# VHH binders against GTPase activating protein homolog 4 (mgp4), part 5

Target 1, 192 residues: GTPase activating protein homolog 4 (mgp4), of Dictyostelium discoideum (Social amoeba) (q54qf4r322to513)
Amino acid sequence: IPIEEIMFKQKSKFPNLDIPYILVLLVNLIKKLDNGMGMKTEGIFRIPGHTSEVNALKKLINEQGEYQFPPDLYSIHPIASLLKLWLREMPQPLIPNYVYDKSLECQSIEEFIVFFKFLPASNQKIITYLAGFLNELVQPDNVVTSKMNLDNVAMVFAPSFLRCDSQDMILANVDREKTLVKLIIEGYLKLS

## First folded at step 1 (VHH)

Design n01 (framework vhh_h_nbbcii10_fgla)
Fold by ESMFold2-Fast, scan of step 1:
Structure n01 (fold): chain B 192 residues (1-192), chain A 126 residues (1-126)
Amino acid sequence: as target 1 above (192 residues)
Amino acid sequence: QVQLVESGGGLVQPGGSLRLSCAASGFTFSDYSSYALGWFRQAPGQGLEAVAAISGSGGSTYYADSVKGRFTISRDNSKNTLYLQMNSLRAEDTAVYYCAADYSEWLYDESEYDYWGQGTLVTVSS
């Protein structure tokens, strides 16, 4: 479902929220789980959640108006997997396909900021929110335990931000996509 | 559920050779010949580095400058396995090596697959 439709449907419950509530829900869940140690989980976003648990969470979100989950489904890896999956399932990636090549030309935070200003407003808001979360995730206090530094997080999140349309270019663009996501995370303060 | 499982790591002396294997389950390389596969590594205190990648057809390969001429990536669709042949190993090649499948082929019904394996440790030391 297009983001405009998602925003319209949530307006009655969350009239002042300008990003999809599901993102806020999953991010907050990651931060609060394990007595506030969720972001310190070793291999977070790299280690996949169990398939049945990811599917159960997605089903609950679709069926429960309050987005309430049973305590037995509160584990980091399935929730982290669902966050990446939700972004990957978007009809258009956060960096739209029509500017994919242009996005990979960015070599600095300053160049990315210029590029970023031409993205749709909804994409800018979601990217800014996620950049803030990911910037927090890669702080040294979290990385010591998670072992997921900036490069690791950028690599595993690249498919959640971008989609390469050409098989011949997918492998050649791996490092370029990672570099762009690193610029997004590092440049967070200039996006907000 | 799609899984990627690495093997073949271990201790080796400088100048030695190792062959890493990545066994895929839950999908077949011949059924999904469009899947791009790669090897990544993380050395102690360093970030994740792309090492080598191979296209779904096997016709295109990519290598990091640090490993060109020493490492060879290959795939065997009949065995559903990705390989990394590592020759002329150096101390700086010491790292945990991960195999990965390209997300561009990912659909919701395939969200069960393990995009990244658990990793295999390679130590190059005398």
Scores: ipSAE 0.000, ipTM 0.182, lowest interface PAE 19.2, mean pLDDT 78

Design n02 (from n01 with D102R Y103G S104Y E105D W106Y L107E Y108F D109L E110T E112D; framework vhh_h_nbbcii10_fgla)
Fold by ESMFold2-Fast, scan of step 1:
Structure n02 (fold): chain B 192 residues (1-192), chain A 126 residues (1-126)
Amino acid sequence: as target 1 above (192 residues)
Amino acid sequence: QVQLVESGGGLVQPGGSLRLSCAASGFTFSDYSSYALGWFRQAPGQGLEAVAAISGSGGSTYYADSVKGRFTISRDNSKNTLYLQMNSLRAEDTAVYYCAARGYDYEFLTSDYDYWGQGTLVTVSS
């Protein structure tokens, strides 16, 4: 469902939250799981969660509500996979398709910031939140164990930020998409 | 249940050849007219790099400039397997190689994917 509908539905329960609660829930679970060591999990966001576990988790959240999830029942990889999948399944990606080509022209944090200010406010807020999380994820104290540095995280998260609408260009644009996500993560403090 | 499993890695001398295989289970290539199936690598101390990819139709292939003319990507739908033929190997090709089934869900599509294998080590030395 569209982001505006999600925000409308959650307003009564989370009136001060200006991003989808599901993102906050999944990010917090990643930080909390494995005795607070979730972000240090080797191959986090690269190693896939089992499809059956991801689907079961998705069903559980839809049926029981996002605030009644028992984190002890699930490993880190299905939760990390669900975060990427939820973003990828949005009707419109975080970098909207109508500005896809313009986004890939950004070659610096400065250029990205100028581009970023023209995105819808809701997209800016979600991107800023995720950039903060991903910036934390790629810090040395996490990377020494996870082995998921800035390049690795940008590569595996690119499909969650962008959607190429041309079959012929998907492969050619992989590195350009990675570069954009790197700018988002590195530029996090300048997005606010 | 859904997984990609790489094989064929190992130690080889410069100028040698290796063929990597990626066996898919839990889904079939014919079920997904997938946008891209590909190979990625991570060299020691480096980030993840796209190496080669093949379109869902098998009609289009792409290669990193560093491997063009040396590597060939192919797929066999009947065996549900992706291949990477690596010729004229160089020391700088030393890396863990990952296969991936990567695509996007568009407004009119009802399926998407983002599966990565566990990786296979290729060492070019001696």
Scores: ipSAE 0.011, ipTM 0.433, lowest interface PAE 9.4, mean pLDDT 80

Design n03 (from n01 with D102G Y103W S104E E105D W106Y L107G Y108L D109Y E110T; framework vhh_h_nbbcii10_fgla)
Fold by ESMFold2-Fast, scan of step 1:
Structure n03 (fold): chain B 192 residues (1-192), chain A 126 residues (1-126)
Amino acid sequence: as target 1 above (192 residues)
Amino acid sequence: QVQLVESGGGLVQPGGSLRLSCAASGFTFSDYSSYALGWFRQAPGQGLEAVAAISGSGGSTYYADSVKGRFTISRDNSKNTLYLQMNSLRAEDTAVYYCAAGWEDYGLYTSEYDYWGQGTLVTVSS
């Protein structure tokens, strides 16, 4: 469903939350899981969770919709997979399709900020939130064990920020999408 | 442990055909929400080059220009095996062929693949 509809439905239960609950839940589970070692998991966001475990987690969250899930019931890879899946299943990607080409023309964070200010407010808030999380993920203390540096994280998250709807251009645009996501992650403090 | 084992290489005459197989163990193709599978080769005295790739869902296939129309990549989830059907073989197709697996759809991005087989030699000569 549309982001505005999600935000309206969650307001009665989470009145102070201006980001979709599911994203905050999954990010917080990743940060807290394994005594705060979740972000240090080797291959995080690269190694997929088993399809059955991702589906079970998705069902549990859809049925309960609460912050009270015990961390010991989850493993990191299904949680990380569900976060990416939820972003991919949005009706519009974080960088909307109608501005896809324009976004790929940005060659610096300064150019991206000019572009970014014209995106819907909801997209800006979600991008800023995720960029901050991904910036934490790629810090050296996490990367030494996760082996997921800035380039790796940008590559695996590009499909969660952007969707190329032309099959002929998918391969040609892979590096351009990665470069844009790297700019967003590195420059997240400038997005506010 | 994830393992990939290639087979089917050998000596073939120009214009001939070969089918390479890559048997995967340590995971099944249907168990994971996404992954990439591909074929890569290294000719004598040359660097590693991408040949073909298939997305985890099987919805997308990618081919190097040098093999497009001659080679076909496919997979069989029930056998947990990746295939490369090679037709109209040329002397310049002589190489060690490797299969590789990655956790996302990396297409022909060789450096992004995480697991590699030991390779199988294909020699095209008269």
Scores: ipSAE 0.000, ipTM 0.194, lowest interface PAE 15.2, mean pLDDT 80

Design n04 (framework vhh_h_nbbcii10_fgla)
Fold by ESMFold2-Fast, scan of step 1:
Structure n04 (fold): chain B 192 residues (1-192), chain A 125 residues (1-125)
Amino acid sequence: as target 1 above (192 residues)
Amino acid sequence: QVQLVESGGGLVQPGGSLRLSCAASGFTFSDYSSYALGWFRQAPGQGLEAVAAISGSGGSTYYADSVKGRFTISRDNSKNTLYLQMNSLRAEDTAVYYCAATEYSLDWYGEFDYWGQGTLVTVSS
């Protein structure tokens, strides 16, 4: 389901929210679980949640429109996996395919901002929100325990920001996509 | 559940060779026709770097420029195991090496869903 349609459907319940509620929900759960220690979980976003748990969460959200999960599904790895999967499975990636090649050539956040300012408003807001969260995630206080530094987080989140439209190039572009996402996370304050 | 276990790491002299193994459980190599498999590494104080990957069919391989011509990725369906043959090792190859897998046939976007715990490779004299 397209971002515009998601935003329209949530207006009655969340009129002042300008990004999809599911993103806010999953990010807040990650921050609050384990008495506020969720972001310090070793291997967060790298270690997968069990496939059955992730699929159960996905079914509740996508097929039944539910945003209240059974208590046994409130654990870090399934929720983190669902966040990445939800972004990856969007009809169009956060960084649209029509700017993919140009985006991978960026060597600074300032170069990326030239393209960023012309993206749809919803994409800009989601990217800014997510980059802020990921910047918080990679702070030293979290990394000491999580072992997920900026480079690690950029690598595992790259498929959630970009989608290579040529399967032959997916693996060849892994490091380039990581480098771009790393720039976005580091420079998130300049996106607003 | 899907589990990947790396082995074969250790200390080696520059110019030496090592072969890393990744044993898969929770899915079989009959399933590997639809699974992409890869090797990643993380040097001390650095982030994850893609090293090599092999397609679900085994027909396509990818190598990072820094290892091309020196490393070979392969898989053995009968042993349910992925390999990385590392030749002409350099000090810069010192890292923890991770095995990773994902389903290739269903809207694969380059994300690896299953990761091992890693095996340390140290290249020093």
Scores: ipSAE 0.000, ipTM 0.235, lowest interface PAE 15.6, mean pLDDT 80

Design n05 (framework vhh_h_nbbcii10_fgla)
Fold by ESMFold2-Fast, scan of step 1:
Structure n05 (fold): chain B 192 residues (1-192), chain A 125 residues (1-125)
Amino acid sequence: as target 1 above (192 residues)
Amino acid sequence: QVQLVESGGGLVQPGGSLRLSCAASGFTFSDYSSYALGWFRQAPGQGLEAVAAISGSGGSTYYADSVKGRFTISRDNSKNTLYLQMNSLRAEDTAVYYCAAKDYYWGESLPYDYWGQGTLVTVSS
C-alpha cells in the first residue's frame, strides 16, 4: 500500500511518528539484538535470512497490525532482509521511477537535492531516516566486525532505494546506483 | 534457502588466467528470466565494484572498463552455474571476488539479493 495510506492508518497509534512504524521497529530491533551488537553482525544486510523466517515475519507484519515478533524470530539476518524487502515491495520505490535516470547522473548530494525536494514529503522523510541509520551502520566501530563498509552497504541497499525497469540493465547499473546511495548516506545531514 | 558458492580463486602470475565458478542452490535457473547474475570484487583497501553482469535471459552482458576485453561472463542455466573467465590478469585484479543474484520472479514482485561468500584472487609474481 501507498506510503500516504500507511501514515494515515498509523496516526492514531503513533501520532508523533512521521515515517512508517515498521521501519522504526526493524531498525530498533537491529540495534537492540545481541545485547546491542546487532549492527556489528558480520555480513549484515549481505547475508540473507532464511526464506521461511523472512516469510513468517512478513506475514506477521502484513496480517497483524500490532507488529509483534515472537521471541523465536529474534535473529539479525531475517530482520535485516525484511527491512530491505519491505522497501523493495513498496508500490513505488523511495526514489521514484520517473526520476531514476536523472538520479543516476548526480555527482554530488547537492545535485540530488535539486529533485529530492520535489519528491513526496513521506519519501523525503524515509530517505533521510534510512540515510542516517546507514551512516551510523558504516561507522568504523561497526565495520571492524561487520566488514560492511560504506561501499558494501550502498551496494546491497541500492535495490531498496531504486528500481531498475530493464532486466538487461539491472547489474550494468549497479555501480551507478551504488554511487548515488553512497552520496545519500554520506550527505544525509543536507537532506534534512 | 538461497545460497551462492564461489570457487576457482587462487594465486596466479601476471598475464595468467583463472576461471571462477559460482554454483547456485536453493533456486533454479530453469526459469531463465528469474535471476540476473554478476561478479563483483573488493580490492585491499578499496570499495566493492561491479566487474561483469549477465541478464536473466543471457542476452545482455556488462563489463567494467578495467576488465573489458580480458574477462568473459557466462552462465549455464542447466547447471545453475555462473562463470567468469579471467585472462591477461594484472596486479590490479587482486581482490576478493563475489557472485551475486538479483531475484526478479516472472509474474511476481519478490526482489531478493543473494551474495556468495567470496573467493580470493591474488595476482603476484
Scores: ipSAE 0.000, ipTM 0.264, lowest interface PAE 15.2, mean pLDDT 78

Design n06 (from n01 with Y103L S104R E105Y W106T L107E E110S S111W E112A; framework vhh_h_nbbcii10_fgla)
Fold by ESMFold2-Fast, scan of step 1:
Structure n06 (fold): chain B 192 residues (1-192), chain A 126 residues (1-126)
Amino acid sequence: as target 1 above (192 residues)
Amino acid sequence: QVQLVESGGGLVQPGGSLRLSCAASGFTFSDYSSYALGWFRQAPGQGLEAVAAISGSGGSTYYADSVKGRFTISRDNSKNTLYLQMNSLRAEDTAVYYCAADLRYTEYDSWAYDYWGQGTLVTVSS
């Protein structure tokens, strides 16, 4: 369902939350798991979670209003996989298709901000939230163990921010999408 | 369950050739419309770079400018294996090479998430 509809539906239960609750829940789980060492997990967001575990987590989240992970289901890779999958399954990507080509022309965060401010408010808030999280993820104290630097995270997360709607350009645009996401993560302070 | 395993890396002299293989399990390349498959690399002290990719739907290929004309990506659906033929190797090609599958090619694919291999080291040195 559309992001605006998700935000409206969650208002009664999460009135102080301006980001979809599932994103906040998954991000907080990643931060808190393994005694606060979740973000230091080697290959985080690169190593896929098993399909059966991702599907089990998806089912639990869809059935719960207040999500409670059973202790034996606390695992980083399926949670990280579900976060990326949930974003990719949205009806419209975070950077809407109507600005896809324009976004890939950006050479700096300042150029990105020119059109970012005209995106729907919900998209702006989610992008800003995720950029902040991903910037935290790529700090040196996490990267020394995770081996997932800024370039690595931008590459694996690009499909969660953008969708190429031209099949003949998907492969050609892979590096351009990575470069844009890298700019967003690095420049996140300028988004808010 | 879904796994990509790279092999074929090693030490080679400048001007030499290597062929990398990526064996897939847990899904089938014969399901050709669902998967874009590619090779990425990370050189020492550098970020991750896209090298080559091949679509599942029509055999469309992409190559980074730095490798165009020297590298060839191909797949063998009967062996469920992706290949990267690397010719005229240069010192700057030294990197860990990763195989990846990207399900973004399928509009109706609800399993869409990235699969990455563990990597295989290629060293080009005399």
Scores: ipSAE 0.000, ipTM 0.357, lowest interface PAE 10.9, mean pLDDT 78

Design n07 (framework vhh_h_nbbcii10_fgla)
Fold by ESMFold2-Fast, scan of step 1:
Structure n07 (fold): chain B 192 residues (1-192), chain A 124 residues (1-124)
Amino acid sequence: as target 1 above (192 residues)
Amino acid sequence: QVQLVESGGGLVQPGGSLRLSCAASGFTFSDYSSYALGWFRQAPGQGLEAVAAISGSGGSTYYADSVKGRFTISRDNSKNTLYLQMNSLRAEDTAVYYCAAEFGSYDYLEEDYWGQGTLVTVSS
């Protein structure tokens, strides 16, 4: 479903939240799980959760609503996989398809900020929230154990931010997409 | 734990054929955890070389110039297995072959392939 419909449905329970609650829920689970060590998990976001576990989490969300999630019962890899999958399955990616080519022309944080300000407000808010989380994830105190540095995180998250419409450009654009996501993560403090 | 297990390597004569398999467990190729799937190799005393890649959708394939027309990459989503069909093998194809579930760039995958790989030796 469209993001505007998700936001409308959650308004009664979360009137002051301006992004989908499911994103806040999954990010908070990642931070809380494993005695607060979730972000330090080796291979986080690279090592996929088992398909059966990801499907079970997705079914629980669908049956009970995304606001009735039991955070203390689940392991890190399926939850991390579900976050990436939920973003990939959005009707429009966070960087909308109609500006895909323009986004890949950004070569600096400053250029990206100019581009970013012309995205829909809902996309800006979600990107800012995720950029903050990913910026925290790639700090040295997490990377020492996770082994997921800025380049690794940008690579694994690129398909969650962007969707290449041209089949013959998919592999050619991999490094360009990674570079854009690196700019998003590095530029977090300037996305306000 | 998530695993990629390579198999199908061995000793083969020049001009021969081998089919390598990469069996995935703990995840599926279609769960969007991977941008592309690919094969890398490392010859004795040399660095890693990208051999072939197939997009997540299966619509695009890439091959190193040294193997174009001889190797074919394919996948079977029902078996959760990636394949590399190697025909017309040459002595310079001798290497340990690795499969990668995430393939964006050479630098990204430098330390992140699963398993020991499978040895292919092309010798008379």
Scores: ipSAE 0.000, ipTM 0.119, lowest interface PAE 19.8, mean pLDDT 77

Design n08 (framework vhh_h_nbbcii10_fgla)
Fold by ESMFold2-Fast, scan of step 1:
Formats: C-alpha cells, sequence, structure tokens
Structure n08 (fold): chain B 192 residues (1-192), chain A 124 residues (1-124)
C-alpha cells in the first residue's frame, strides 16, 4: 500500500509519528537487541536472515495491528533483512522511479540536496530518518566489529532506496546507485 | 533456507588463474530468471567493489575496468551455479570475493543473497 495510506491508518495509534511505525519498530529492535550490541553484529545487513524467521516476523507484524516485540526472537539478521525487504517492497521506491536517472547524476552532497528538495515530503522524511540510522550504523565504534563501513552499507542498501526500471541497466548502475546512497548517508546532517 | 555459497578461493601466484563458484540452495536460477547475479570483492581496509555481473538471461555481462579482459563471468542455470573465471591475476586482486543475487523483480525480491565470501590471495 502507498505510504500516504500507511500514514493515515497509523494516525490514531501514533499521532505524533511522521514516518511509518514499522520502520521505527525495526530500527529500535536492531539498536536494543543483544544487550544494545545489535548494530555491532558482524555482517549486519549483508548476511541474510533465515527465510522462515523473516516470514514469521513479517506475519506477526502484519497480523497484530499493534506491533509487539517477538518474545522468542534472538537474531539480528531476520530483523535487518525485514527492514530492507519492507523498503524494497514499497509500491514506489524511496527514490521514485520517475527521477531514477536524475538521481544517479548526483556526484556531490550539494547536488544531492538540490535533487532531494524536489522529492515528495513523505519520501524526504523517511529518507532523513533512515539516513540518520545508517549514519549512526557506520560510525567507527560499530564498524570495528560489524565490518560494515560506509561503502558496504551503501552497497547493500541501494536496492532498498532505488529500483531500476530497465533490466538491461541494473548491473551497469550498481556503482552509481551505491554512490547515491553514500551521498544520502554522508549528507544526513544537511537534510531538513 | 535460501543461501549462496562461494568456493574456489585460495593462494595463487601472480599471472595465475582461479575459478570461483557460487552455488545457490533453497531456490533455483530458473525460478529467478530475471535476477541479476554478480561478484563483489573487498580488499583489506577497502569497501565493497563491484567486480562483474551477468543478467538473468546470461545475454549481458558487466565488468569493472580493473578486471575487464582478464575476468569472465558465467552462469549455469541447470547447475544453479554462478562462476567467475579469473585470469592473469595481480597482487591488487587479493580480496574476499562475494556473490550476490540482486533482485529487481518484485515477485521474488525477498532478500539480499550475499554469501559468506571466499578469500583470494595473489602472492609469490
Amino acid sequence: as target 1 above (192 residues)
Amino acid sequence: QVQLVESGGGLVQPGGSLRLSCAASGFTFSDYSSYALGWFRQAPGQGLEAVAAISGSGGSTYYADSVKGRFTISRDNSKNTLYLQMNSLRAEDTAVYYCAAVPYDETWSYYDYWGQGTLVTVSS
């Protein structure tokens, strides 16, 4: 479902939240699990969670209406996988398809900020939230154990921000998509 | 579970050759004919770098400038395996090599299928 419908449906339960609650839930779980060591997990967002665990978590969240922490969940990888999957399954990606080519032309934080200001307000808010989380994830204190630096995180998150509309160009655009996501993460403090 | 498992890494002399394999389990390449498959690498202290990629049909291949003409990517859908033939290896090719399925079809876009990697060391 479209992002506007998600925001409308959650308004009664989360009136002060300007982004989808599921994103806040999954990010908070990553930060709090494993005694606060979730973001330091080796290969976080690179190593996939078990299919059965991701599907069970997805089903639990979709069915309950009011989200609750799964009492028997013990692994970061299914939560991290679900975060990327949820973004990837959006009807329109965070960088909308109609501006895909223009987004890949950005070569500096300054150029990206100009581009960013033309995105829908809801997309800007979600991108800003995720940029903040990913900027925190790539700090040295986390990278020492996770081995997931800025380049690594940008590479594995690119399919969650962008969706190539041409199958012939998907592989050719991998490095360009990574570059854009790096600009998003590095430019976080300049996003409004 | 869905998994990609790399193999074929090892120690090789400069100018030598290695063939890397990436075996898929829990799914078939024919089920993901629209999936792009690729090889990425990470040298010590460096970020992930795209090395080579092949389209779902096998009709289109892409290579980093640093490996073009030396490396060849191929896939065998009947064996559910992705390959990277590496020739004329150089010291700067030393890295952990990862395979990934890059989903672009919403129907099957469940995961990033990154394997654990295989170490390639080019040294005398």
Scores: ipSAE 0.005, ipTM 0.451, lowest interface PAE 9.9, mean pLDDT 80

Design n09 (framework vhh_h_nbbcii10_fgla)
Fold by ESMFold2-Fast, scan of step 1:
Structure n09 (fold): chain B 192 residues (1-192), chain A 125 residues (1-125)
Amino acid sequence: as target 1 above (192 residues)
Amino acid sequence: QVQLVESGGGLVQPGGSLRLSCAASGFTFSDYSSYALGWFRQAPGQGLEAVAAISGSGGSTYYADSVKGRFTISRDNSKNTLYLQMNSLRAEDTAVYYCAAHSYLEDTGYWYDYWGQGTLVTVSS
């Protein structure tokens, strides 16, 4: 469902959240799992969670709404997979289809910031939140164990930010999409 | 459950050849012709880069400039397997190679949702 509808429905329970609660829930689970070592998990966001576990977690969150998960009940990979999946299943991607081509023209953080200012406010808030999380994820303290550096994270997260409508261009645009996501992560401090 | 398993990596001398395979389970390549498949690699100390990809429709292929003319991507729908034929290997090709799958189905909108565990290719004398 649309972001505006999600935000309206959660207002009564989470009036101070400017982004969908599910994103905060999943990010917090990743940070808290394994005694706070979740972000250091080798291959995080690259190694897929088992499909049955991802579907079970998705169903549980949809049915419970504000349910709080005991961290010890879930491994990192299904939670990380669900975060990417939820973003991909949005009716419109975080980088809207109408600016897809323009987004791929950004070659610097400065150019991306100019582009970013023209996105819808809701998209800007979600992108800023995710950029902050991903910027933490790619810090050296995490990367030495996870082996998921900036380029790796940008590549595996690109499908969660963008959607290419051309089958013939999908393959050619992979590196360009990675470059944009890399700029989002690197530019985090300038997005607020 | 969608799963991709790479094989065929190993140690080879410069100028040699290797053929990488990626076996898919949990979906079929013939279903809807709706899966783009690709090879990515990560060299020591570097990030992930796209190497080659093949579309589910029309037979379109893409190659990184560094491998054009040396590598060939192909798919065998009857075996649910993606291949990367690597010729004229160079020390710079040393990397862990990953296969990935993307669904073209409009209702899913997924791009390279599924990644294998990787296979190591070392090119050294």
Scores: ipSAE 0.000, ipTM 0.376, lowest interface PAE 11.3, mean pLDDT 80

Design n10 (from n01 with D102R Y103P S104W E105G W106Y L107S Y108L D109H E110S; framework vhh_h_nbbcii10_fgla)
Fold by ESMFold2-Fast, scan of step 1:
Structure n10 (fold): chain B 192 residues (1-192), chain A 126 residues (1-126)
Amino acid sequence: as target 1 above (192 residues)
Amino acid sequence: QVQLVESGGGLVQPGGSLRLSCAASGFTFSDYSSYALGWFRQAPGQGLEAVAAISGSGGSTYYADSVKGRFTISRDNSKNTLYLQMNSLRAEDTAVYYCAARPWGYSLHSSEYDYWGQGTLVTVSS
């Protein structure tokens, strides 16, 4: 399910949306759940949703042409897990594999912006949208209760932004991937 | 034919214990990647309220503030049965207890559950 195909399919129903609808849906659910308390949930994006609940959500989305979630889910963790899983299961990660090594060479937001301009337009828009959401998530008023600061969020989201395809390099690159995602979240205003 | 059947209710004195069981037939708890299950109760003259809920995997649970530390919800998918262990019972726990199932994450709203039992009466006499 390439990004371009997703965008084409949703155009008739969501003509003003320039990113995949499912991302907007899941982000909005997280932001609005429990009158905005979703983003303040301890361990958000770190504590996994249970596999059966995530699979039930995924099945409902796949069986329906529209995304309809129960309004009163008590646990945010399955929704947060589904967002990360959907990003991880894309055919190409947000930072495409063909530029993985080059992305990890960026040591500042200024260097990343030069690199970023060469990504496909769809990837740029999705990264900018997610970076804005994650920057909001790591604000102090959320972190006081969530205990998920910038470092924590960058670490748990790294596998959703990029994939290391070399088994020998996975451990060596863990900190580099986290550092890159931190730059993206912190510097998101400079991406647009 | 889908059915949930509660059992284990009865008369007990304050401070006593009861274990409620809810047996499912006509479907399995593992269907639709697993059902979320809950216990609701209705006290005399009151509305229906959520007591406890458990996710499809059994790892995520909810308890109403009035029962936290006293009640424990659990499920056994191999036996297709939901349980509610009720300890340190109080007169205010007197109610008809219903089990409910939905193929989605658990909810505190009764209207969002697809299958319901007939209810079992729990009476806690002073």
Scores: ipSAE 0.000, ipTM 0.123, lowest interface PAE 14.9, mean pLDDT 80

Design n11 (framework vhh_h_nbbcii10_fgla)
Fold by ESMFold2-Fast, scan of step 1:
Structure n11 (fold): chain B 192 residues (1-192), chain A 124 residues (1-124)
Amino acid sequence: as target 1 above (192 residues)
Amino acid sequence: QVQLVESGGGLVQPGGSLRLSCAASGFTFSDYSSYALGWFRQAPGQGLEAVAAISGSGGSTYYADSVKGRFTISRDNSKNTLYLQMNSLRAEDTAVYYCAAKYLTGFRSHYDYWGQGTLVTVSS
C-alpha cells in the first residue's frame, strides 16, 4: 500500500511518528537484539533469514495492526530480511522510478540533494531515517564483527532503495545503484 | 561570497504566465557551472517546497510533479542568471519563490546560498 495510506492509518495510534511504524519497530529490534549487539551480527543484511520465518512475520504484520512478534523470535537474520523485503515490496521504491535515471547520474551527495528535495516529504523522511541507521551500522565498531562495510551494505540495500524497470539494464546498473546508496549513507547528515 | 537576487514576482490571474529571474553575484563566469541551481517556494502557513532544479552543465532538469509541463527552468551562464518560466498558473502556485545554489565541487564544506525571495500571487 502507498506510504501516504500507511501514514494515515497509523496516525490515530502513532500521531507523532512521521515514518511508517514497521520501520522503527524493525530497526529498534535489530539494535536491541543480542543484548544490544544486533548490529554486530556477522553478515547482517547479507545472510538471509529462513523463508518460513520471514513469511510468518510478514503474515503476522498483514493480519495484526500492532505488528506483534512471537516472544521466541529474536533471531537477527529474519528481522533484517523482513526490513529489506518490506522496502523492496513498496508500490513505489524510496527513490521513485520517475527520478531513477537522474539519481544514477549524480556524482556527489550535493548533486543528489538537489533531486532529493523534490521527492515527496514522506520519501525524504524515510530515506533520511534509513541513511542514519545504515551509517551507524557501518561504523568500525560494528564492521569488525559484522564484516559488513559501507560497500557491502550499499550493495545489499540498493534493491530496497531503487528498482530498475528495464530488464536489459538490471545488470548494467548494479554498480551505479550501489554507488548512489554509498553516497546517501556517507552523506546522511546533509539530508536533514 | 555568493549572493542571489530574485525578481519578476507579482500579481497574476489564474491561467496567466510569469517569468522569474535570479541574478547571481560573487561568481566569475568560469565558476557558475560549478553550481547546481533551483527554485523553491513557500506558501503562507506551509513549509518550503522544491519546484525545479537544473544541473551545473544545464544538461539535466527536474520538476516537482505539481509543476511538470507548466514550468520551465533554464540558466544563462554568460549572465550568471537562473530563470523560471511559469505558465498556466493556479491559485495553489501562490507563494514566495526563492532561488538557491548548491556548490558541487570543492575540498571542504558545502553551502546553500538563498535569495531573499519574490512574492507570486495568483488571484483574480
Scores: ipSAE 0.000, ipTM 0.203, lowest interface PAE 17.1, mean pLDDT 78

